# VH-VL binders against p42126: the designs that were tried, part 45

Target 1, 258 residues: p42126
Amino acid sequence: QRVLVEPDAGAGVAVMKFKNPPVNSLSLEFLTELVISLEKLENDKSFRGVILTSDRPGVFSAGLDLTEMCGRSPAHYAGYWKAVQELWLRLYQSNLVLVSAINGACPAGGCLVALTCDYRILADNPRYCIGLNETQLGIIAPFWLKDTLENTIGHRAAERALQLGLLFPPAEALQVGIVDQVVPEEQVQSTALSAIAQWMAIPDHARQLTKAMMRKATASRLVTQRDADVQNFVSFISKDSIQKSLQMYLERLKEEKG
Short names: E, the ipSAE of ESMFold2; O, the ipSAE of OpenDDE; V2, 0.75 times the mean of E and O plus 0.25 times the DockQ between their complexes.

## First folded at step 21 (VH-VL; framework fv_bebtelovimab)

Design z4 (at its last look DockQ between E and O 0.80; V2 from the best seeds 0.00; counts 0 for: pae E 3.0 > 2)
Fold by OpenDDE, look of step 21:
Structure z4 (fold): chain C 258 residues (1-258), chain A 123 residues (1-123), chain B 109 residues (1-109)
Amino acid sequence: as target 1 above (258 residues)
Amino acid sequence: QITLKESGPTLVKPTQTLTLTCTFSGFSLSTTGVGVGWLRQPPGKALEWLALIYWNDDKRYSPSLKSRLTISKDTSKNQVVLKMTNIDPVDTATYYCAHRGYKYGYWPYFDYWGQGTLVTVSS
Amino acid sequence: QSALTQPASVSGSPGQSITISCTGTSSDVGYYDYVSWYQQHPGKAPKLMIFEVKDRPSGISNRFSGSKSGNTASLTISGLQAEDEADYYCSSYTRSTYVFGGGTKLTVL
């Protein structure tokens, strides 16, 4: 399984651990398991909060699976993007308290997952950077992801971060506000448990409604423009120049691993 | 080609446990994202979802019937079993097993169905 | 979860277009696009006709189309044919639960 769920019904919390080697890329299968796992927890009244973390320290999630976006059919690209949209929508609008215990690198799609959470804790390791670096690869973040970041760190900071494709080390991540806490690596999980308890202390009804109110505009916009967004993605990713770039990058990755 | 077939008793007495088996071919319940569901339809009435089992043995149940239902799978035999306890005449229905396909990562639809088996509950 | 609301019956003449509505709530039909339609002929198993509100499985005629507005999904059958006479069920999937409509009997006059 690519997602490990460790429930603590007594505490009302479950820990979802990413276990999709080598770098928890968001493959179709992984996306599917994440959504299914989340649904299960959402339907279990014994749970009020979920901690998202990597089963293996070092990488929270490397982001989207480039193999899903390279050398495939347009239909595949469309399906893949729909899956990404779905994950974002499910996480972003979840009635559960979501806390990211970021115990590894968190770029691009990894950051997307983290940004959907209510609270983010990052391990104090200079190797663990978080951010949306799409532009460095010639890729434009979708509007709903842009909005998510903007809603987190503000318009000006998001504008700079997205244009430059910045990946923030822990200190800078905290400063810019993309994460809420930076703690020693060995304290990430315990801190997440403490944090989520604080959130869960709030009456669910009020919390959930407030969250919905805060996030409704962005979520609704995606829902209403879901097909258009998919089309935009497919059109973009299918460009020869983009495909070549992706292919080159994948080849480079293979060489580095070999 | 995907096929499913329901088997089990066609007549059950009240209070007994109904056990139905779905035997399928054309797909594997070890494939990520795939599931097999059970649904039923009383004569002349609407469809009702009962249960779903996923490739990873994760299970979903109708909220109203959860306490009475147990779904299980034997991947090696390509079988899914549904057990319903404390059966009642109201449970008289055609029972279907159906394939929950995997498409584009998340596809919660039943794209292939068995022919169904009518189960009558009578004393 | 409450059943989705469908008209009990609709009718049309060959060649006409008919629409079947499926009304839910903001918690189901209005929440996700996991709306599907099933066709069921007498004594037969249901057949998936529409998924994701408007998408057709392979092999399904383009005479079948789907849409959604607010909490109401709609199935439209154009160029009605005798073979279209069947029961039609809408379904919504939300939070690991499937909900079906009461079904609509379509009669081709």
Scores: ipSAE 0.709, ipTM 0.882, lowest interface PAE 0.9, mean pLDDT 94
Fold by ESMFold2, look of step 21:
Structure z4 (fold): chain C 258 residues (1-258), chain A 123 residues (1-123), chain B 109 residues (1-109)
Amino acid sequence: as target 1 above (258 residues)
Amino acid sequence: QITLKESGPTLVKPTQTLTLTCTFSGFSLSTTGVGVGWLRQPPGKALEWLALIYWNDDKRYSPSLKSRLTISKDTSKNQVVLKMTNIDPVDTATYYCAHRGYKYGYWPYFDYWGQGTLVTVSS
Amino acid sequence: QSALTQPASVSGSPGQSITISCTGTSSDVGYYDYVSWYQQHPGKAPKLMIFEVKDRPSGISNRFSGSKSGNTASLTISGLQAEDEADYYCSSYTRSTYVFGGGTKLTVL
C-alpha cells in the first residue's frame, strides 16, 4: 500500500501516487513496491504513460531513507544501494511515458525520481523545492545522478548546484531547467494529463526507440559499473564521520517532528 | 529455515483438473516483495515455469499455459494452490513450488524449492 | 519453443575450469540482468547457484562464477570436483515471464 495506482485504461494512463508516510522517504519496502508497480503497468498493454505524484500533503518525496543508511551492516548498505540503483534504472529506461506531477517538496532522492521522467511539472508554491542537496549533508551524489542532472540542466548549472547542494524554488527551477513547467497547485494534475497526451501523440515505437537511444550512454555507464558504485557507496557511508553526520541529521529531524 | 512441500494427486486422468498445494514455512507471504512460484519438469526434460503469485495477490502466468492455469494463496494457512485444467499426458512431470525472495529489493529468483511431486497422467 | 540455448553436455577433469553458455535474445538474456543459474543433481530439486548474472547466494562456493556479454550468459566452474557433476539450467526473467534453458549435463571425468 505504499504505492497507490489509479488506472485510466481508456486514456492509456495511470496515476501512481506515493503514500509512504510521513514524507515518502525511499525506504527499502517503498523502493520494492515502486518497481513492482511499474512492472505491472509496463506489462499491461492498456497503459502507455504514467503520472508520478504524491498522496502526502506538501511533499513529493523527501528522498533517500536515512534510517536505511545509518547504523546498519555493510551488507544492508549494499542491498539498499542496489535497490536505489534498480529503481533508477527501471524508471530511466521505461518504455512508458513518465510525467512527474511534483505537488510538494522534492529534495535529494525525490529529485532522483523526478529526473528519470520525460517531463516535470512543479506546483507554484514557495514552500516547495527541487534539487540534489546531498552535499549539505556531506554526501556525494552518485555519478549516474550527476550525469542525469548534467544532461537536464547543463554542465555549468549542474556543477554549481551539486557543489552548493542547491534546492530550487519554483521560479528558479523553471529558469535553470530542472523542471519543464511551473503551474498553480490546482492545475498540476490537469497540466500533467495535457503533457502526457502530447507525448503519447507520438507513435510509440519511434518515441520509445528515440528515448532509449538518447539515454543509452548514461544507463550503460551505471550498468557496467554497478558493483563498483555499490562498493563506493558502502565504503563512503561506513566512515565514522559520515555516520556521525547522519546520526546528527536524524536527531534534528526527530526534534523538528517532535 | 525456509521450507516448501508440494502435495496433491500422483495420478490424474486426461481432461481432469490437477490441483496442487504448496505448504511452506520459514517465511510469510504477507512480506512486501515475496512470492511463490510453480514450475515443472517432465521426466528427462528441462524445467518449465508455470506461475507466480506475489504477497499482494498479483499474479503472473506462463504465456503458453495461461488459459489453463489458476494460482491462488491462503496467507493464513501458508499455502499456495495451483490448478491446471484439461490435463493431457504431456503434462506428466515433477511439479515444484519455489520461494521468490524479498532480499534487499526487487529479486526475481527462485532461491528455495520444494522436493517436488511427480504427477502422472494416464489414459 | 522459446527456450534459452545451452550445450547438451560439457565435461572436464577434476581441478579444471569449465564454462557453460546460455544464449538467448535481446528480448530476454540481453534485456535485463535478471539471469540466474540452477544446479540439479539426479532426483533432487534445483538449487540456485547464481543470480543477477554473477552474484552468489550465501553458502555457494566462489568456484562458481557468472558473466554475460550481449545475449549470452556464462557459468564458469573452477577447480572441478566430483560433486559438481549435475545438470545446470540458466534462466532469464523479463516481461513477467521466466524462460529456462534446455539444460547442460556436466560430467566430471
Scores: ipSAE 0.531, ipTM 0.811, lowest interface PAE 3.0, mean pLDDT 91
ESMFold2 (binder alone), look of step 21: mean pLDDT 91; pTM 0.930

Design z5 (at its last look DockQ between E and O 0.71; V2 from the best seeds 0.00; counts 0 for: pae E 3.0 > 2)
Fold by ESMFold2, look of step 21:
Structure z5 (fold): chain C 258 residues (1-258), chain A 123 residues (1-123), chain B 109 residues (1-109)
Amino acid sequence: as target 1 above (258 residues)
Amino acid sequence: QITLKESGPTLVKPTQTLTLTCTFSGFSLSTTGVGVGWLRQPPGKALEWLALIYWNDDKRYSPSLKSRLTISKDTSKNQVVLKMTNIDPVDTATYYCAHRGRYYGFWPYFDYWGQGTLVTVSS
Amino acid sequence: QSALTQPASVSGSPGQSITISCTGTSSDVGYYDYVSWYQQHPGKAPKLMIFEVKDRPSGISNRFSGSKSGNTASLTISGLQAEDEADYYCSSYTRSTYVFGGGTKLTVL
């Protein structure tokens, strides 16, 4: 079980807790459970909103799972990237109110998930940074992630953040606008419940149609280019030099574990 | 090689509960993202989806039939069971179970099918 | 919501190409790219020929191709052969629901 869903149907809200040891990496299995769990909640009339949070200490999500991108077949890389795109599309266009309760570090693919939400609350802990730091790893964020960040914090802040691979600690995250609220760690959950109630006070139909209108252009860019984006990823990740770098990095991680 | 086989009664009286069993091999219903669906095809008519059960016991039902359907699984026996209550002659059809899941990701297609079993409901 | 609309029958001569249409709505065919095509010979179970609008499972001839425009998906079979004579069903998945077309009988003349 990698996704814990704690329903409160009376309030119309569910809490979706990430539980993919050790750091909520976006493995293919975790991506699959997230989409299927989200779909179940979307199809259940008892729920109008979901709070995304972590069951893992100190981390919301560490991002993409490198083991999915190393030593696999091209078909596996294509399937993996389709699963990443699918999670983003389903979250970004969801008819549910989504609030991220970011109770830990949120780099890279963790920030991808958070940026899809309608509202983001970050715990006030200096060790909990949020941002898209792919360029520090020699990797370019996909265009639809760049679009999402740009839509959230504006062009100038986004181009600076992406080029430098910035991770924002809480005060800076609030200042730049990548999160909407920063609160003491013990208040993150209660703050998320209050925020989602405000969003749910808006009539569902009007709120959902407005969200769809505002997000249509960004979502459509990925939908129309989805196959090309998959082929670009497969081509990039399949390069011998990239595979060797990933293998060396993964071996370093194994050595550090024991 | 993935195989599925439907079993159950071939003749049922109106108002009874129909119980169909899908026995499968070549895959595990404990694998993340994998599911087994039930579909039917009345004689000379189109395919109709009935229900789906996932590896984690999550379930999906056709909205028009949801009140009459129950799907369950026994992963250790490689079986999926469909129950349909209050049977009437319109339910006469060939019933299929089918495997869902070519990739671990979200892949909502039925790639392997059983041979089907004809269920006739007396008038 | 409702069955997807397919022509009841199509026909073609060996070596020709034919196209089978599958028309839904913006709530199904036009919503996601979860469109598939199934071939069914008499007395046999359906066989998946196309998934995700245009992708072929391993072992499916490249004579079968798929496309989608708006709310209409299409299956094209090129180089018709006698064994292509069968019923063809489209399907769309959205909002936890599968919807099938009424089926198209392909006759190879």
Scores: ipSAE 0.525, ipTM 0.818, lowest interface PAE 3.0, mean pLDDT 91
Fold by OpenDDE, look of step 21:
Structure z5 (fold): chain C 258 residues (1-258), chain A 123 residues (1-123), chain B 109 residues (1-109)
Amino acid sequence: as target 1 above (258 residues)
Amino acid sequence: QITLKESGPTLVKPTQTLTLTCTFSGFSLSTTGVGVGWLRQPPGKALEWLALIYWNDDKRYSPSLKSRLTISKDTSKNQVVLKMTNIDPVDTATYYCAHRGRYYGFWPYFDYWGQGTLVTVSS
Amino acid sequence: QSALTQPASVSGSPGQSITISCTGTSSDVGYYDYVSWYQQHPGKAPKLMIFEVKDRPSGISNRFSGSKSGNTASLTISGLQAEDEADYYCSSYTRSTYVFGGGTKLTVL
């Protein structure tokens, strides 16, 4: 199991724990499990909120699985990106209250997951940075991800953060507003439980409709442009220069771990 | 090559429990993303989804029939079992089990089907 | 969820092109690209013909194509052949539920 779901029906909350070693990369399998797990919770009236967190402190999610984007067929790239889109859509438009208990590094795709949540709590550890650092790798964030960040921290801040590919340590993350709270590492989970309770205190109908209203524009844009977005991704990732860069990076990672 | 085959009683009396078994080959229900679903089709009518079981034992049911359905799997035997309680003549249908595969994404489709088994409910 | 709406029947002559519509709502067909089409010959199991609105499984003829506009998906069969005579069902996946259309009987004249 790459996703551990710990339900507390009495509290109306489930904790989804990422358990995809070594760094909770968003592999196709992991994405699949996440979506399936989320769907299950959404269809269970016993649950009103979900906390997303890592089973292993230190890394929330390292982001997209580079092995899914390197040395594969265009069809594979397309399928993979569709899965990424699906995860984003499902999380971003979830009727459940989603709270990220970020107990580790949260770059790129990890940040994507976090940004879809209604509330974000980051452990106060200088090693735990959050942000979209795609540009540092020569990658452009998709428009729906850009919009998600922009909707979170504002246009100007997002513009700077994306162009520079910034990863924010806890203090800066809080300051820029990419996370809502920074707490000691040992308090992340308890804080998340408290936070989610606050959100769940709101009538579901009103909350859900408001959330939908707030997020509809961005979500709808992706829905209407899903194929185009996939094509853009495939075209980009399939470039020889990009593939070479990815390959080199993967090789470097292997060397560092080996 | 993926194959599925439905087995079970072809005649059931009202109020009884219908138990159908799907035996499959060519894939493993331990593979991430893989599932086996049950569908039915009354004579001359449309297809209806009943239930789905995933590799991780997650189970999904038709909302309208959830209270009557139980799906289970035996991965070691490559079998999935569907139980439907309180059977009624209206439940007369061809019952299919089908493979839900993973192909380049989530792919919630049934790409391989059994031949189906006609179950008649009659007193 | 309510069933998707299909025409009860369509017909065409060999060589012609026909289209079968599948209408849902903004919560299913209009929202997700998880529209699939199944072909079913009499006495046979359904066969997946199209998935994700327009993609074909391996082995499926390119005469079969799919599209979607708004809440309506469409299956187009070009170069109609006698073997295409069958029932066709559209399906959508949403909220962990599979929904099917009422089916369309295609007659090849």
Scores: ipSAE 0.717, ipTM 0.885, lowest interface PAE 1.0, mean pLDDT 94
ESMFold2 (binder alone), look of step 21: mean pLDDT 92; pTM 0.943

Design z6 (at its last look DockQ between E and O 0.76; V2 from the best seeds 0.00; counts 0 for: pae E 2.3 > 2)
Fold by ESMFold2, look of step 21:
Structure z6 (fold): chain C 258 residues (1-258), chain A 123 residues (1-123), chain B 109 residues (1-109)
Amino acid sequence: as target 1 above (258 residues)
Amino acid sequence: QITLKESGPTLVKPTQTLTLTCTFSGFSLSTTGVGVGWLRQPPGKALEWLALIYWNDDKRYSPSLKSRLTISKDTSKNQVVLKMTNIDPVDTATYYCAHRGYKYGFWPYFDYWGQGTLVTVSS
Amino acid sequence: QSALTQPASVSGSPGQSITISCTGTSSDVGYYDYVSWYQQHPGKAPKLMIFEVKDRPSGISNRFSGSKSGNTASLTISGLQAEDEADYYCSSYIRSTYVFGGGTKLTVL
């Protein structure tokens, strides 16, 4: 099981813990479990909010699973990217209050997940980071992820961060606005509980409609262009030069960590 | 080769509980993302979705029928069971079980169906 | 509960092209792409013909195509053949619920 759900129906909150060894990479199976688990909570009237966090020490999520993007068929790449889009759409448009309790490193696709949330809390550990570093791998962030970052930290900061593939340590993450709060590691969970309670104190209907209004334009750009976005991804990732680069990166990871 | 087959009573009296069993082969309910759904079709009428059970025991029910439906599975026997309480003549229909899942991702489409079993509720 | 609207019947001659419409709302058809089409011959189980508005399962002829405009999804069958005579149902998925259209009887003349 890759997603652990710890419900507190009396409080209207569930904690969703990522448990996809070794580093919570967004494998196709993990993406599937996340969406189905989120839908279950959305369909249960006793829940109003979800805290997203990690069961893996030191990492929130390392991002996209490169083994899904390398040495596969074009049909596999298309299916994988549709699954990535689905997770983002479901999280970004959720009627639940979503709070990220980022208790570890949060690069790339991990940051994708965190940016969908209503509020982000990062542990104050200088070894942890958050950001979209895809350009350092020669990969272009999709337009809908660029839009999400831009909406969070503003045009100039997003423009710089994406082109350079920046990863922000806690102090810098707070300063640029990619996270809302930085707290000692031992306080991340309790801070997330306090934050989600504040968000849920707002009448659900008004809060949900306001969120939908604010996010509609960004979500609709992907919804109306899903097929084109998939085609662009498949075309890009299938290039021989990109496949070779991914293979070299994967080999480096095997040599460093086994 | 994915196959599903419905079994259960063909004639049921009003107020009884209808129990239908779906026996399947060619896939496992332990596979991530896989589910089995139940649907029905009254004679000459449209298809109606009833319930779905996922590999991880997550369940979904038609909102209008939720209070009458229970879905369960036995992965070791390759079976999914649907129970519907307080049966009524309006529930006369052909009942189908169907496989859900093209890939691991969210894929909410029924790609393989059983042959169906007609359940008649006596008056 | 919520229903998708389909014409009760359509007809066409062999070799012609026909289109079956499926009209819903912005919530079930317009915004999301969780639309599918099922073919059902008399006395038989439904068969998935189209998923995700326009995609075909393996083994489904490219004579069958799907599209969407606004709140209306469409199934187009080109090069009509006698075996295409069947009932056709559209379906949409939204937030844990499946909704089906009333069905369209296709007659091949």
Scores: ipSAE 0.649, ipTM 0.854, lowest interface PAE 2.3, mean pLDDT 91
Fold by OpenDDE, look of step 21:
Structure z6 (fold): chain C 258 residues (1-258), chain A 123 residues (1-123), chain B 109 residues (1-109)
Amino acid sequence: as target 1 above (258 residues)
Amino acid sequence: QITLKESGPTLVKPTQTLTLTCTFSGFSLSTTGVGVGWLRQPPGKALEWLALIYWNDDKRYSPSLKSRLTISKDTSKNQVVLKMTNIDPVDTATYYCAHRGYKYGFWPYFDYWGQGTLVTVSS
Amino acid sequence: QSALTQPASVSGSPGQSITISCTGTSSDVGYYDYVSWYQQHPGKAPKLMIFEVKDRPSGISNRFSGSKSGNTASLTISGLQAEDEADYYCSSYIRSTYVFGGGTKLTVL
């Protein structure tokens, strides 16, 4: 299994651990398991909060699976992006308290996952950076992801971060507000448990409605423009120049691993 | 080619436990994202979803019938079993097992169905 | 979850277009695009005709189309044929639950 769920019904919390080697890339299978796992927890009244973390420290999630976006059919690209949209929608609109215990690198799609959470804790390790670095790869973040970041760190900061494709080390991540706490690596999980308890102390009804109110505009916009967004992605990713770039990058990655 | 076939008793007495088996071919329930569901349809009435089991043994049940339902799988035999306890005449229906395919990462649709088996509950 | 609302019956003549509505709420049909349509001939198993509101599985005639507006999904059958006479069920999926409409009997006159 690519997602390990460790429930603590007594505490009303479950820990979802990413276990999709080597770097928890968001493959179709991984995306599917995440959504299914989340749904299960959402439908279990014994749970009110979920902590998202990596089973293996060092990498939270490397982001989207480039192999899903390279050398495939347009139909595949469309399906893949729909899956990404679905994950975002499910996480972003979850009635559960979601806390990211970021115990590793968190770029791009990893950051997407983290940004959907209500609270983010990042391990104080200079190797663990978080951010949306799409532009560095010649890729434009979708509007719903842009909005998510903007809603987190503000318009000006998001504008700069997205254009430059910044990856923030822990200190800067905290400063810009993309994460809520930076703690020693060994304290990430315990801090997440403490944090989620604070959120869970709030009446669910009021919390959930407030969250929905805060996030409704962005979520609704994606829902209404879901197909258009998919088409945009497919059109973009299918460009020869983009495909070549992705292929080159994948080849480089293979060489580095070899 | 995907095929499913329901088997089990066609006549059950009230209060007994109904056990139905779905035997399938053309796919594996070890494939990520794949599931097998059970649905039923009383004579002349609408379809009703009962349960779903995923490749990873995760299970979903109809909220109204959850307490009475148990779904399980034997991947090696390509079988899924549904048990329904405390059966009642109201449970008289054609029972279907169906394939929940894997597509686009998350695809909650039943694309292949068994022919169904009519189960009559009578004293 | 509450059942989806469909008209009990619709009818049309060969060659005509008919539409079957499926009305839910903002918490189901209006929330996600996990709307599907199933065709069921008498004594037969349901057949998936439409998924994701408007997508057709392989082998399904392009005479079948789907749409959604607000909390209402619609199945349109163009160029109605005798073989289209069947019961049609809409379905929605949300939060690990499948819900179905009451079904619509389509009669081809």
Scores: ipSAE 0.692, ipTM 0.878, lowest interface PAE 1.0, mean pLDDT 94
ESMFold2 (binder alone), look of step 21: mean pLDDT 91; pTM 0.936

